# Ledger of designs, part 15: VH-VL binders against q9ut70

Target 1, 155 residues: q9ut70
Amino acid sequence: MTIYAFYIYSRKCECVFAHRWKPSDRNSMETLVSQLEQNSIEDDMEKLIFGVVFSLRNMVKKITADQDQFMSYTTSKYKLHFYETPTNLRLIFITNPKIDSLTHVLQQIYTTLYVEFVVKHPLYTHVPPSAEEGGINCEIFRITLDRFVRTLSCF
Key: E = the ipSAE of ESMFold2; O = the ipSAE of OpenDDE; V2 = 0.75 times the mean of E and O plus 0.25 times the DockQ between their complexes.

## First folded at step 7 (VH-VL)

Design j05 (framework fv_namilumab; at its last look DockQ between E and O 0.06; V2 from the best seeds 0.00; counts 0 for: pae E 13.4 > 2, placed apart)
Fold by ESMFold2, look of step 7:
Structure j05 (fold): chain C 155 residues (1-155), chain A 123 residues (1-123), chain B 107 residues (1-107)
Amino acid sequence: as target 1 above (155 residues)
Amino acid sequence: QVQLVQSGAEVKKPGASVKVSCKAFGYTFTGYYLHWVRQAPGQGLEWVGWINPNSGGTNYAQKFQGRVTMTRDTSISTAYMELSRLRSDDTAVYYCARDYEGFWGSGDYFDYWGQGTMVTVSS
Amino acid sequence: DIQMTQSPSSVSASVGDRVTIACRASQSISSYLNWYQQRPGKAPQLLIYAASSLQSGVPSRFSGSGSGTDFTLTINSLQPEDFATYYCQQSYSTPLTFGGGTKLEIK
């Protein structure tokens, strides 16, 4: 597996949606050691995402409306792919560091899945609920996102 | 509308081989692992192995290693399990099951099962 | 290999009863434990995943608990359609293994 997680962060640098996948060659993680390594990877991913989203928040305060620039952040373990919507939602993939940019895929997720299932929902608002309020709670979006991502050749 | 449809019942003699098919509907075939599980009459469930339909990679339970071959044809969304050198104790219903891998911390599980294929081995 | 020990092997109960089924793993499997229901002549169906998470469409009278080695499936207020065989299954490591099953019968 090369796509590890998908997140949506609000303008306030708050995670309002999260979906994670397990690696496709799971047998190498079947021991107690594999369980510890899995938990460590998840913690590192959360720290990476927070650091990048926080940095982007500070950059926006200094430079106005630089939405054409794609930020890709790579470590030895992870690559972060970024797309910001016109409503200042930040869509993020966490992947294997060796794959090419998924910005076009993130844009497609927004325009075809998020708009169709979240924006068109009768209770929609521009500002997503906070994480403490449950964030973006749309099971149809989660199900269709999962199905779509599993069709990608790099999954 | 996810559905797994298996081939019909088989009657075989000891020493023969059997090939069971599992055709997938309503989802992207290559996006999920597919497992084979068998159940002898009046007995519990026994895992045979899995196939990754995208790569063709497999993992077999040790007791079946060398006798089982799992393959797939992605053009018709169909997985196959072939068991050779059949013995009478291979008499069982053979199921295919889809492995759903959710987000981290949820684990994986078999969310959809085929209807089962009865394989009877007798002389 | 991880052995899954299920008890009891059978339970005789009446509609409305509370039934508890135990499952023990030979080593820690964290929360990677699933429960399936199998009606006679039918394929198994998922009830609970990740030890305690209820699958969509499963009635709330079913619940699961436990982590590590000891797990429990509970059925509150037993209904006629609940008379079936129940299996636990670990998804921690291959070979994936099932408990021996618990047959729930009408008293």
Scores: ipSAE 0.000, ipTM 0.517, lowest interface PAE 13.4, mean pLDDT 79
Fold by OpenDDE, look of step 7:
Structure j05 (fold): chain C 155 residues (1-155), chain A 123 residues (1-123), chain B 107 residues (1-107)
Amino acid sequence: as target 1 above (155 residues)
Amino acid sequence: QVQLVQSGAEVKKPGASVKVSCKAFGYTFTGYYLHWVRQAPGQGLEWVGWINPNSGGTNYAQKFQGRVTMTRDTSISTAYMELSRLRSDDTAVYYCARDYEGFWGSGDYFDYWGQGTMVTVSS
Amino acid sequence: DIQMTQSPSSVSASVGDRVTIACRASQSISSYLNWYQQRPGKAPQLLIYAASSLQSGVPSRFSGSGSGTDFTLTINSLQPEDFATYYCQQSYSTPLTFGGGTKLEIK
């Protein structure tokens, strides 16, 4: 397995959805994520992840005058993939560093899964543009996401 | 002090559903993963899955996929495990347990456990 | 899945004895191994984490050792309250798995 985690952040930079897949082993990123999430540290892991992404995004925009898009960054242990929707929802994959950019996959997840099962879901209490408050508690979305991710060639 | 308090014993018929609750005291509920572990009478321990109370993210053992749903209510620091389509072999004591992981690769371990909830499935 | 095998399944001993329980993983789990004690009618309690780290409040007569695939729980100078069932548990990967348990009984 090469896909480790998936996150959705609201326009308010709050993590509204998180999923971690079954690891084949304890790699550095998974261990770090697990440790940070289990620690009573002031900064939550989700906030830390977003903080890094936010900083990189801003840096890219500054360097290229908004002509460049932040897609991913890679370390020796993992790759972070990024997609921001037109409504400023942020989707993030954390994967093996050898995996090619999954920005298009994140976009597909948004358009085909999130919109369908979260935005259009009759039991969903959040307004699509504002998905700002509260967590996504939609089991159908989670199940479908899992199924979809498992069909990816890089999984 | 840290304490996990579970709901009372349940008796169900095959095909029914059961929902067990686990209320957390003495710590920040959203700061720690919660696991569910069950134990059939006279048998060993079996991992069911975990939930991240902060995000609501879950990870279930494959054996329970499609039958188990873990949720939480952060306003009352309570986690829930619902198991559907119950069978006789689902008869067990179900435990919630807090996951703690030390810094720098110490790994995760269950440092606090609920008192357990006996679920009996019988015709 | 990682299979955890404990041996023996049961052991009889007397107060004051030294007892050793083995736990083997089907593959290397580094040091991601925990030990729990379960008394009759009670929930499990953590004894050792990360293969050899003693949980706070646990008596020093308990110790854990090992890495990779082979692990050992040792109880020095057995006390009356130590008669219980002991479980090893790997946290290297999901699904998390437990050993079959070792029941420590009074001789």
Scores: ipSAE 0.022, ipTM 0.607, lowest interface PAE 7.6, mean pLDDT 86
ESMFold2 (binder alone), look of step 7: mean pLDDT 92; pTM 0.944

Design j06 (framework fv_namilumab; at its last look DockQ between E and O 0.04; V2 from the best seeds 0.00; counts 0 for: pae E 14.9 > 2, placed apart)
Fold by OpenDDE, look of step 7:
Structure j06 (fold): chain C 155 residues (1-155), chain A 122 residues (1-122), chain B 107 residues (1-107)
Amino acid sequence: as target 1 above (155 residues)
Amino acid sequence: QVQLVQSGAEVKKPGASVKVSCKAFGYTFTKYYLHWVRQAPGQGLEWVGWINPNSGGTNYAQKFQGRVTMTRDTSISTAYMELSRLRSDDTAVYYCAREGYSYGYDDYFDYWGQGTMVTVSS
Amino acid sequence: DIQMTQSPSSVSASVGDRVTIACRASQSISSYLNWYQQRPGKAPQLLIYAASSLQSGVPSRFSGSGSGTDFTLTINSLQPEDFATYYCQQSYSYPLTFGGGTKLEIK
């Protein structure tokens, strides 16, 4: 398994969705994710991830006068993939460092899964960006996301 | 074509260090992980660790933690494995191997060096 | 660590024979299983990756099957150059581990 976790952050910088796949003990991030789950410290992970992304995103925009886009950063142990929608919704993958950029996949997840199953869902009557507020407790989205991710060639 | 060429045989005393080199040809050196695998005489294969030639990141088997150091010189497409505090049971042929990747499957070795015999004897 | 067990440890066969080599993992490794051939005095060579994918350049008489814990390498119609030692290797988790090998000898 090469994909470790998926996160959605609202425009208010709150984690509204998190999904972690079972680790294969291949990388430190997998171990960390597993440990966080066991210790019920998912909130810390979510905050940490956002902090890093927020900093990097702002740095890139500042350096390139807002003409560049933060896509990913890589360590020896993991890769963080990033996509920000026009409404400032932020989608993140944590994967094996060998995996190529999944920004296009994140974009696809937004347009084909999030919009269809979250935004247009009868239980979510909010129109974007307000629909992005609050936690996402949509089982159909979770199931479809998992299925979709498992079809990825890099999974 | 892809080729990995390793340094020549080494004879060392117990307690010494050995550094084996592996030079890559026929592909972009930094785009593929390199692994080291050793084989004691008449025995099976044992994984030592991998190095990311691009970042220099490494992952060693626990058995070798603290004794093995993998490095690379990207300017000459060469990877190195150094093993310190050698003992007799370190006597083996050491192979470098390129990691292949296909459809999410990794950590298989599609190309191998010719091997370097390291003999540790008093 | 994941233990890989090959069987048999050695097998004698003749040119033209069909030979099967088994590899068992101590736990499920999905399809993260690779097969290598090692001729005497030579480095190993990749035959099969991802349990059943034939490496480019490898003759079609080689095939791999299995998933989970049990895997098989099959050689149809043995050729003289096929007499060698074969290893399975799991790539599911670290540390990467190999089977003990199967030596294919000429009868």
Scores: ipSAE 0.016, ipTM 0.610, lowest interface PAE 9.2, mean pLDDT 87
Fold by ESMFold2, look of step 7:
Structure j06 (fold): chain C 155 residues (1-155), chain A 122 residues (1-122), chain B 107 residues (1-107)
Amino acid sequence: as target 1 above (155 residues)
Amino acid sequence: QVQLVQSGAEVKKPGASVKVSCKAFGYTFTKYYLHWVRQAPGQGLEWVGWINPNSGGTNYAQKFQGRVTMTRDTSISTAYMELSRLRSDDTAVYYCAREGYSYGYDDYFDYWGQGTMVTVSS
Amino acid sequence: DIQMTQSPSSVSASVGDRVTIACRASQSISSYLNWYQQRPGKAPQLLIYAASSLQSGVPSRFSGSGSGTDFTLTINSLQPEDFATYYCQQSYSYPLTFGGGTKLEIK
């Protein structure tokens, strides 16, 4: 298992969407252990993601004024893949540390899935909805994202 | 309509702390971020940080990190800024300012409090 | 930090004049630039946000333009109440920073 989680953070550094992947095979003890291990990794990572997103806002905003900024950050436990839009929306993958950069996939998720289901959402007053308003709670976006990510060769 | 009313002037000694209040009227307090901006006598404006009144989340300019604490009490629609270990160069008028609520644009200040003069002298 | 430089530091003008005030960012800030008016002894008031968007209730004689590093506030047909100090402020990156101000004085 290579891809652990996907997050969207607003320009105010609030998490407005989170998705964690479940084990691919529910019938094995390795799957159960992997699920527990993956959940623990994701919990620790939320604190680290907040710190990274907060620290990088100014740097990424300055860099992306004329061109998109693609970044990754690797530790011995995980790799963070980062893409920030010109309007300071932040899309993040958390993966095992040996995966090549997925920032191009993050950009594709933004330009296709996010635009179609979140920007064009008929009921959202603001895009993205604030964490106070429940964030991005569109089930079709979550299902479509999950399906798309599961088709990646590195999943 | 929209109004921000701040607490009165304060005189403090170096090393002390000050806590300035900002009470909001005429809008839903938790829907808008509040910023604090200061202005030394005869000088320009300096951003201190913001608070999200709904979550209590904050973001401080690095030069104030560790000395400033922003809080709020949603039951009385009031935000607070506390600045500790005061120095003479903290002498300024401190403003609270509401962030405008527009699609896709942040960090601009559509309504301001009247300001609170904080004087630090020994 | 992004430094914001305003010019001129002061301007003398008469009622009815057209006045322009410049603001220059040390780095590109796209259109993330706001303008404020501060009358003597008063808090600042928002005039323009996002470089060119007029705040509700602000007279149409005020306008903003620019993108990247160079921005201009224009006041057409100056009125007596417009004699104040004007500040630009970038909202591109933290810390948010202001220009040094331009004082508009009656001639």
Scores: ipSAE 0.000, ipTM 0.530, lowest interface PAE 14.9, mean pLDDT 81
ESMFold2 (binder alone), look of step 7: mean pLDDT 94; pTM 0.961

## First folded at step 9 (VH-VL; framework fv_namilumab)

Design m01 (at its last look DockQ between E and O 0.40; V2 from the best seeds 0.58)
Fold by ESMFold2, look of step 9:
Order: C-alpha cells, then structure tokens, then sequence
Structure m01 (fold): chain C 155 residues (1-155), chain A 122 residues (1-122), chain B 107 residues (1-107)
C-alpha cells in the first residue's frame, strides 16, 4: 500500500506543485505510478486531474454546497483525495484505491506546511506563485512534505 | 554547489571487507537518495543499491544482497557502503551518486563522487 | 533484469560532426532512460534524463530521443571536450542497469 503523488492546483487550475514517491514495497516501481511519471504536469496529468477535479467539484457543489471542502474519486487503479479551501486552492493525493480517506491529512498540510513555507515565504510576491513564475519551488516545503507524508501509517 | 567526496583507495585481500565513505556538501543530505555504482577496470557501470539518508532504508541489487551494507551518519552528512567477503572480481572503482529530483524520486544520478578504487588481490 | 544494449561500441569522428549513439532495452522502459558522459579517469556526468530532458549546464548540442525500447543520444556539433565514453541507464525498474558504453574518439 502506498501514496503515489501529491499535487497543489491554484484557483486558476494551474498545477503549482507536484511530488511523486517511490514504491513502498519490495517490488519494482508500480506500473500505474510509472505510467503517470511519463507525463508532464502541463500535459496528460494536468488534463486528467483537471477533468476529475472539475467534475467532482461541480457535482459536490450541486449536492453539498455547505460542505465542499473535501471529496474523493476512486477507480479500480487509483483513488484521488481532494481538498479545496474557500479561496479555491486545491490539494490532491493520488493513492492506492483501497487506502482510507486522507481529507484530514490534506487539511493538515494546508494549515501547517503550506501556511508555514508558502504563505510565509519571504520571496513570494503572491500566493501561490503562478506556474509561469515557477510555482512552489521551495525545497524546504518539498522535503518537509515528503517527510510528513512518510510518517503516515498508510504510507 | 553539490559535491560528493569519497574516501581514499583501498587494497584488500580476498575474504576481507571494505567500507567506503561518501561525504556530501552543498545540499540537504537527508533530502535526496544516494546510490552506489561500481566500475571494474576497463568495464561498464553496475548499480549496487541505494540508501535513503533520512530513514536509513536501503535497496540492494540482488547480486549484492547479503554482502553489502549501506549506512549513513546524518550528523556529518556522510554515507557508507561496506562490502564483505571480497573476491578478485570485486576489484572496481566504487562511486556514490546523488539521485536527481524532478517532481519526484526518479532514479537518475545528477551528482557523482570522484570514485574510490578498491583492489582485491591475493 | 532489463538488459541495455548500446551501439556502436566505438565511433571515430571529427570536430563539428554530428554523432548518434543508440541504446536498446530488452523490454519497454517507457521514457525512463538516462545518458551519462564519462571522460577518461573521471566519474560519469549526467547529460540527459527521462530520455530527452537536458540536465542543467549541459550544452544544447546534446539531445536525446526515443521511447519504449529504442533510444538515441545525438551530439550535433562535436567539440574537442566531447571525446569520452557514453552510457545509457534505465530507471524503469530495479536493478538499475547500464548499457555497455560507446567510446567516442577523435579522428
């Protein structure tokens, strides 16, 4: 069981951060993760995530307008965990389909790591930086995120 | 500037062990996987395995499983590779190499140490 | 294990020439193919990762192409410092494996 990838999308639906993990078992890399690694975040991965996020967000707003902070999308091959802030910042995990909901983890990443390292970043003139500006390119954020996620029991 | 500095050449007899060190400079040591790769004289490159300096987790090529041990000391940003029960075909230059990062851990080597010659001679 | 076959084993060329080096995997590795240059007596240096991405600081005369099983490294305008041995390496599955190398020599 493993967590495959984490993404942050801006309100403009730009991917401003991406991180992918090594497989957690003794096998070689999992075939699905290897296929996802072939696409740029501006290519098929952006289109896939945008399509899923757009569809889920539209459906959730029709049904649960008062609670639109989290949703998930599960296929036979992966599970997408989604958290959107009131300002339309979007945090996403891609995981094994059988993994428990990670809504609390996405919220925690936002309130602790994103706020500490991205919102408070002394050199970012606006938050999040656009993809054109290079997105979130803070190594401390990446390393801290990676370390935090690897402490999760489901990792 | 990223730099990996390895320990000096070693001459060993068959059956002995060797421990090669790799000290990292210019980057966050625990933020990147380190690999070991060897090259016998006049030959190509052979992957030995990797260590995650943060957790201490390792992954070894099956050929070396049971003979290689990779460790690290994060307080001095140094990784180690120990190879036991040496034989003449272990004679090679041993390199440490930092795994590059491009939106994830991708198993390519963007920085290399200068290499450590290990000679196994009876 | 994925076997990586490089061709040719050696090539002679002149400054200014265009040189191509082939690398073939024993099974599909998608685009998980990396290229290294090794000058005599020196450690390898990364040129290309993920088949076609140029490492920072590598001259634009180097390019990589291919996917699946067949890959090519191209040096478009050979310079004196390019005389070295070139290795491909797959990063698709463990164990990571390298090609046998291609030695590029000056005429």
Amino acid sequence: as target 1 above (155 residues)
Amino acid sequence: QVQLVQSGAEVKKPGASVKVSCKAFGYTFTGYYLHWVRQAPGQGLEWVGWIDPYSGDTNYAQKFQGRVTMTRDTSISTAYMELSRLRSDDTAVYYCAREGYSYGYDDYFDSWGQGTMVTVSS
Amino acid sequence: DIQMTQSPSSVSASVGDRVTIACRASQSISSYLNWYQQRPGKAPQLLIYKASSLQSGVPSRFSGSGSGTDFTLTINSLQPEDFATYYCQQSYSYPLTFGGGTKLEIK
Scores: ipSAE 0.588, ipTM 0.818, lowest interface PAE 1.5, mean pLDDT 84
Fold by OpenDDE, look of step 9:
Structure m01 (fold): chain C 155 residues (1-155), chain A 122 residues (1-122), chain B 107 residues (1-107)
Amino acid sequence: as target 1 above (155 residues)
Amino acid sequence: QVQLVQSGAEVKKPGASVKVSCKAFGYTFTGYYLHWVRQAPGQGLEWVGWIDPYSGDTNYAQKFQGRVTMTRDTSISTAYMELSRLRSDDTAVYYCAREGYSYGYDDYFDSWGQGTMVTVSS
Amino acid sequence: DIQMTQSPSSVSASVGDRVTIACRASQSISSYLNWYQQRPGKAPQLLIYKASSLQSGVPSRFSGSGSGTDFTLTINSLQPEDFATYYCQQSYSYPLTFGGGTKLEIK
């Protein structure tokens, strides 16, 4: 398995959805978390991930004067894939470093699964629901996302 | 209402095998990981492993590698745990437990079966 | 493997008392800690997940705190039904491991 986790962040920079796939162990993600914790970072993993993405995104915009787009960040341990919707929703994959860009997959998740199961969800007063409200707590979305990701050739 | 119903008590001899079943009710069976946890009499809890009912993928504790087999029948929302080459120290109550889901957090057990007592004695 | 150590192994208390149970991990597990209650002859029941999140349906007198290696389960104003054995469980890495349990008995 090469896909480790998936995150959705709202325009307010809140993690409103997270899913972690289970390898035989959680060595990759655990290592990442452990490394981050060793650096005296007290924030949750989701906040840390956003911090990295936010910083990189801003750097790209600043350096290129908005003529470039942040797509991915690769380390020796993982690759972070990034997609930002027109509504400033941020979708993120954490994968094995060798995995090619999944930006198109993230876009597909947004246009199909997110729109269908979250945007059109009758019970959500706000889209996406805030973290304080429990975030995206939609079983159908979660299950469908899981199944979809498992069909990817890189999974 | 989420409910896990396990098979009845078993008495086995050393060297034999036992297969315990766990039938799930009240939720999408293939949408949640299912774990097995055992508890020897008067002792604490010990994690055995998990199965993904959707894919059939499994992860066993190293202690049980080679002796435990977890399977599922999705058509009847039932999971199975088979333990072979039984020995006296395998005597325990075996629980199936559903892994709960709160976005971003997993591997906690929000629903448990009633337990199956497995006794291994000569 | 991550070792989970609970203290005390047993505690006696009275109805209405405040009780605190400690759980220590052999290494940092962030907030990946869950608490269970087990009544005699019954299956464990989830109380707290992610160190401090109260499971739906669990009375508010139960609370969890801590991060890293040290965690605490607190029961405010003990009720008769609270006398049971409590277990902590780490969900940080496989294999999943439990504490040895804390038996809460009536004084």
Scores: ipSAE 0.768, ipTM 0.904, lowest interface PAE 0.7, mean pLDDT 91
ESMFold2 (binder alone), look of step 9: mean pLDDT 93; pTM 0.952
ESMFold2, look of step 11: ipSAE 0.561; ipTM 0.814
ESMFold2 (binder alone), look of step 11: mean pLDDT 95; pTM 0.963
OpenDDE, look of step 11: ipSAE 0.714; ipTM 0.887

Design m02 (at its last look DockQ between E and O 0.03; V2 from the best seeds 0.00; counts 0 for: pae O 13.1 > 2, placed apart)
Fold by OpenDDE, look of step 9:
Structure m02 (fold): chain C 155 residues (1-155), chain A 122 residues (1-122), chain B 107 residues (1-107)
Amino acid sequence: as target 1 above (155 residues)
Amino acid sequence: QVQLVQSGAEVKKPGASVKVSCKAFGYTFTGYYLHWVRQAPGQGLEWVGWINPYSGDTNYAQKFQGRVTMTRDTSISTAYMELSRLRSDDTAVYYCAREDYSYGYDDYFDSWGQGTMVTVSS
Amino acid sequence: DIQMTQSPSSVSASVGDRVTIACRASQSISSYLNWYQQRPGKAPQLLIYAASSLQSGVPSRFSGSGSGTDFTLTINSLQPEDFATYYCQQSYSYPLTFGGGTKLEIK
């Protein structure tokens, strides 16, 4: 397994959805994510991711005057893949560092899964729902996302 | 009715810090984001940042990063904005404003405090 | 950052006149545009949100239009209390930014 986690952040930079997959490598980011979950410090991971994304996005904007897009950054342990919608919804994959850019996959998740199961969801008065409201608590979305991700060649 | 009441005018010297308060009435304090917007004398409006009163999370304009701190005390429905290392160009009326969010449209301010004049002078 | 440009910076008009204020964004902001009125010595007040939605309690003589980069605030049949400064504000992305303002003065 090369995909470790998936996150959705609102335009308020709040994590409104998180999904983690089981670790396959004890020395990978998967393990770190799993450990954080087990220690009930998931919020810390989400905050860390937020901080990184926020900083990098701002950096890109500042350096390139919005002529460039943040797509990913890589460490020795993981790669963070990033896609931001026009409405400033942020989709993030955390994967094995060897995985190629998944920006197109994130776009597909947005256009096919998020739009279908979240945007058109009759129970949501505003999209995305705020973290205070529990975020995206749509089981169908979660299940479909998991299924979709598992079909990826890089999974 | 929704009302935001801010602390009184402040006079500070360069290099000092100022902390402005904003107390919310007439609504659930933790249910709405609070923004801070300032206005220099005779000038336009400048967004400083927002705070989520529920979580305490904040987002500051880059211009103020490292100098501004937004906090809140939920027990008294009060938000605070502290600006440090003050300089003359920080002289402005500082407003707190409640963000309304409806059906995908957010970041419009339907309620404002009366403003707090902060004067920075040697 | 998204730059918001208002025009004109000032306008003189008489009671009963129709006034139009323009706001332009440096990039498309869809309909994430709000209008505020600020009377002298007072805090801003919301007039229009989402480019064209009238805030509750605001007189119907106020209207907003536009999408993308170009927006317009229109005041039909100016009343004495309408002489103020008007600001547009984009809520498309952070940081939030305001136009420079348009001061509406009595002719």
Scores: ipSAE 0.000, ipTM 0.578, lowest interface PAE 13.1, mean pLDDT 87
Fold by ESMFold2, look of step 9:
Structure m02 (fold): chain C 155 residues (1-155), chain A 122 residues (1-122), chain B 107 residues (1-107)
Amino acid sequence: as target 1 above (155 residues)
Amino acid sequence: QVQLVQSGAEVKKPGASVKVSCKAFGYTFTGYYLHWVRQAPGQGLEWVGWINPYSGDTNYAQKFQGRVTMTRDTSISTAYMELSRLRSDDTAVYYCAREDYSYGYDDYFDSWGQGTMVTVSS
Amino acid sequence: DIQMTQSPSSVSASVGDRVTIACRASQSISSYLNWYQQRPGKAPQLLIYAASSLQSGVPSRFSGSGSGTDFTLTINSLQPEDFATYYCQQSYSYPLTFGGGTKLEIK
């Protein structure tokens, strides 16, 4: 298994959606949690990603006219793939460090799944819903996302 | 309207095998992991393992490894648990349960089948 | 394996009482703890996940607290329908494990 997690962070740096893929290996979930705790990270994965997202939002004020921001960050243990929309919505994959960038896959998720199921959601008064309101809790978005990610050749 | 409907009670002799089914209704079967949990009469709950209905991947508690097999048929939205080489201490109600998840949190069960009593007696 | 110890094993209480049920893990499990209610002859039902998050449709008189190794389920104003056995379950590591249960008997 090469793709570990997917997250959406709002423009306020709130985690409004999270999805993890459970490995078939009996030790993989425990190993990931142990790595976060032992490598000077006492908080769970969401707090780690918050710190990275917070740092990135002030990186540079360079938004090329009509172009979105793409970035990846690689350690010995994982790769973080980052896509930010012009409205400062942030989509993130956490993966095996050895795979190619998936930032254009994140853009595809935004344009086809997020827009269709979250932006067009009839009960959301604002998009994305805040984390205090429960964030993005649309079952069809989660199921469709999981199905889409599992079709990727690197999965 | 999520519903899990299990097969009926079974009586088996020691050394036999049993196969319990769990049919899912009201949600996309392949979108959620399905767990099996058992409860001996008058006792607490014990986790047996899970199956990912999309991929067919499984994870079993070590005490059942080698005796349990979890499978599914996605065309009829049905999961199965087979337990072999039965012994008297396998007598229990066997539940299937749907895993729910939220902001990176998983392995909690928001919907349960009605349970299947399996009795192992000579 | 992570051992989950519940106390008390049983409790009798009156309608309107506040009841607390303790669950202790043999090692830190952060906030990866869930609570279930099981009425006699029925399947368990989820009450609380992630230590303190109330499942949709569960009455607000139920609450959960704790992190690390010590957790508590509280019922603030017992109702007659709360007669059941309550189980904690850790979701930190495999195998998933449950506490031994607490039987709540309402007089």
Scores: ipSAE 0.006, ipTM 0.546, lowest interface PAE 10.3, mean pLDDT 81
ESMFold2 (binder alone), look of step 9: mean pLDDT 94; pTM 0.954

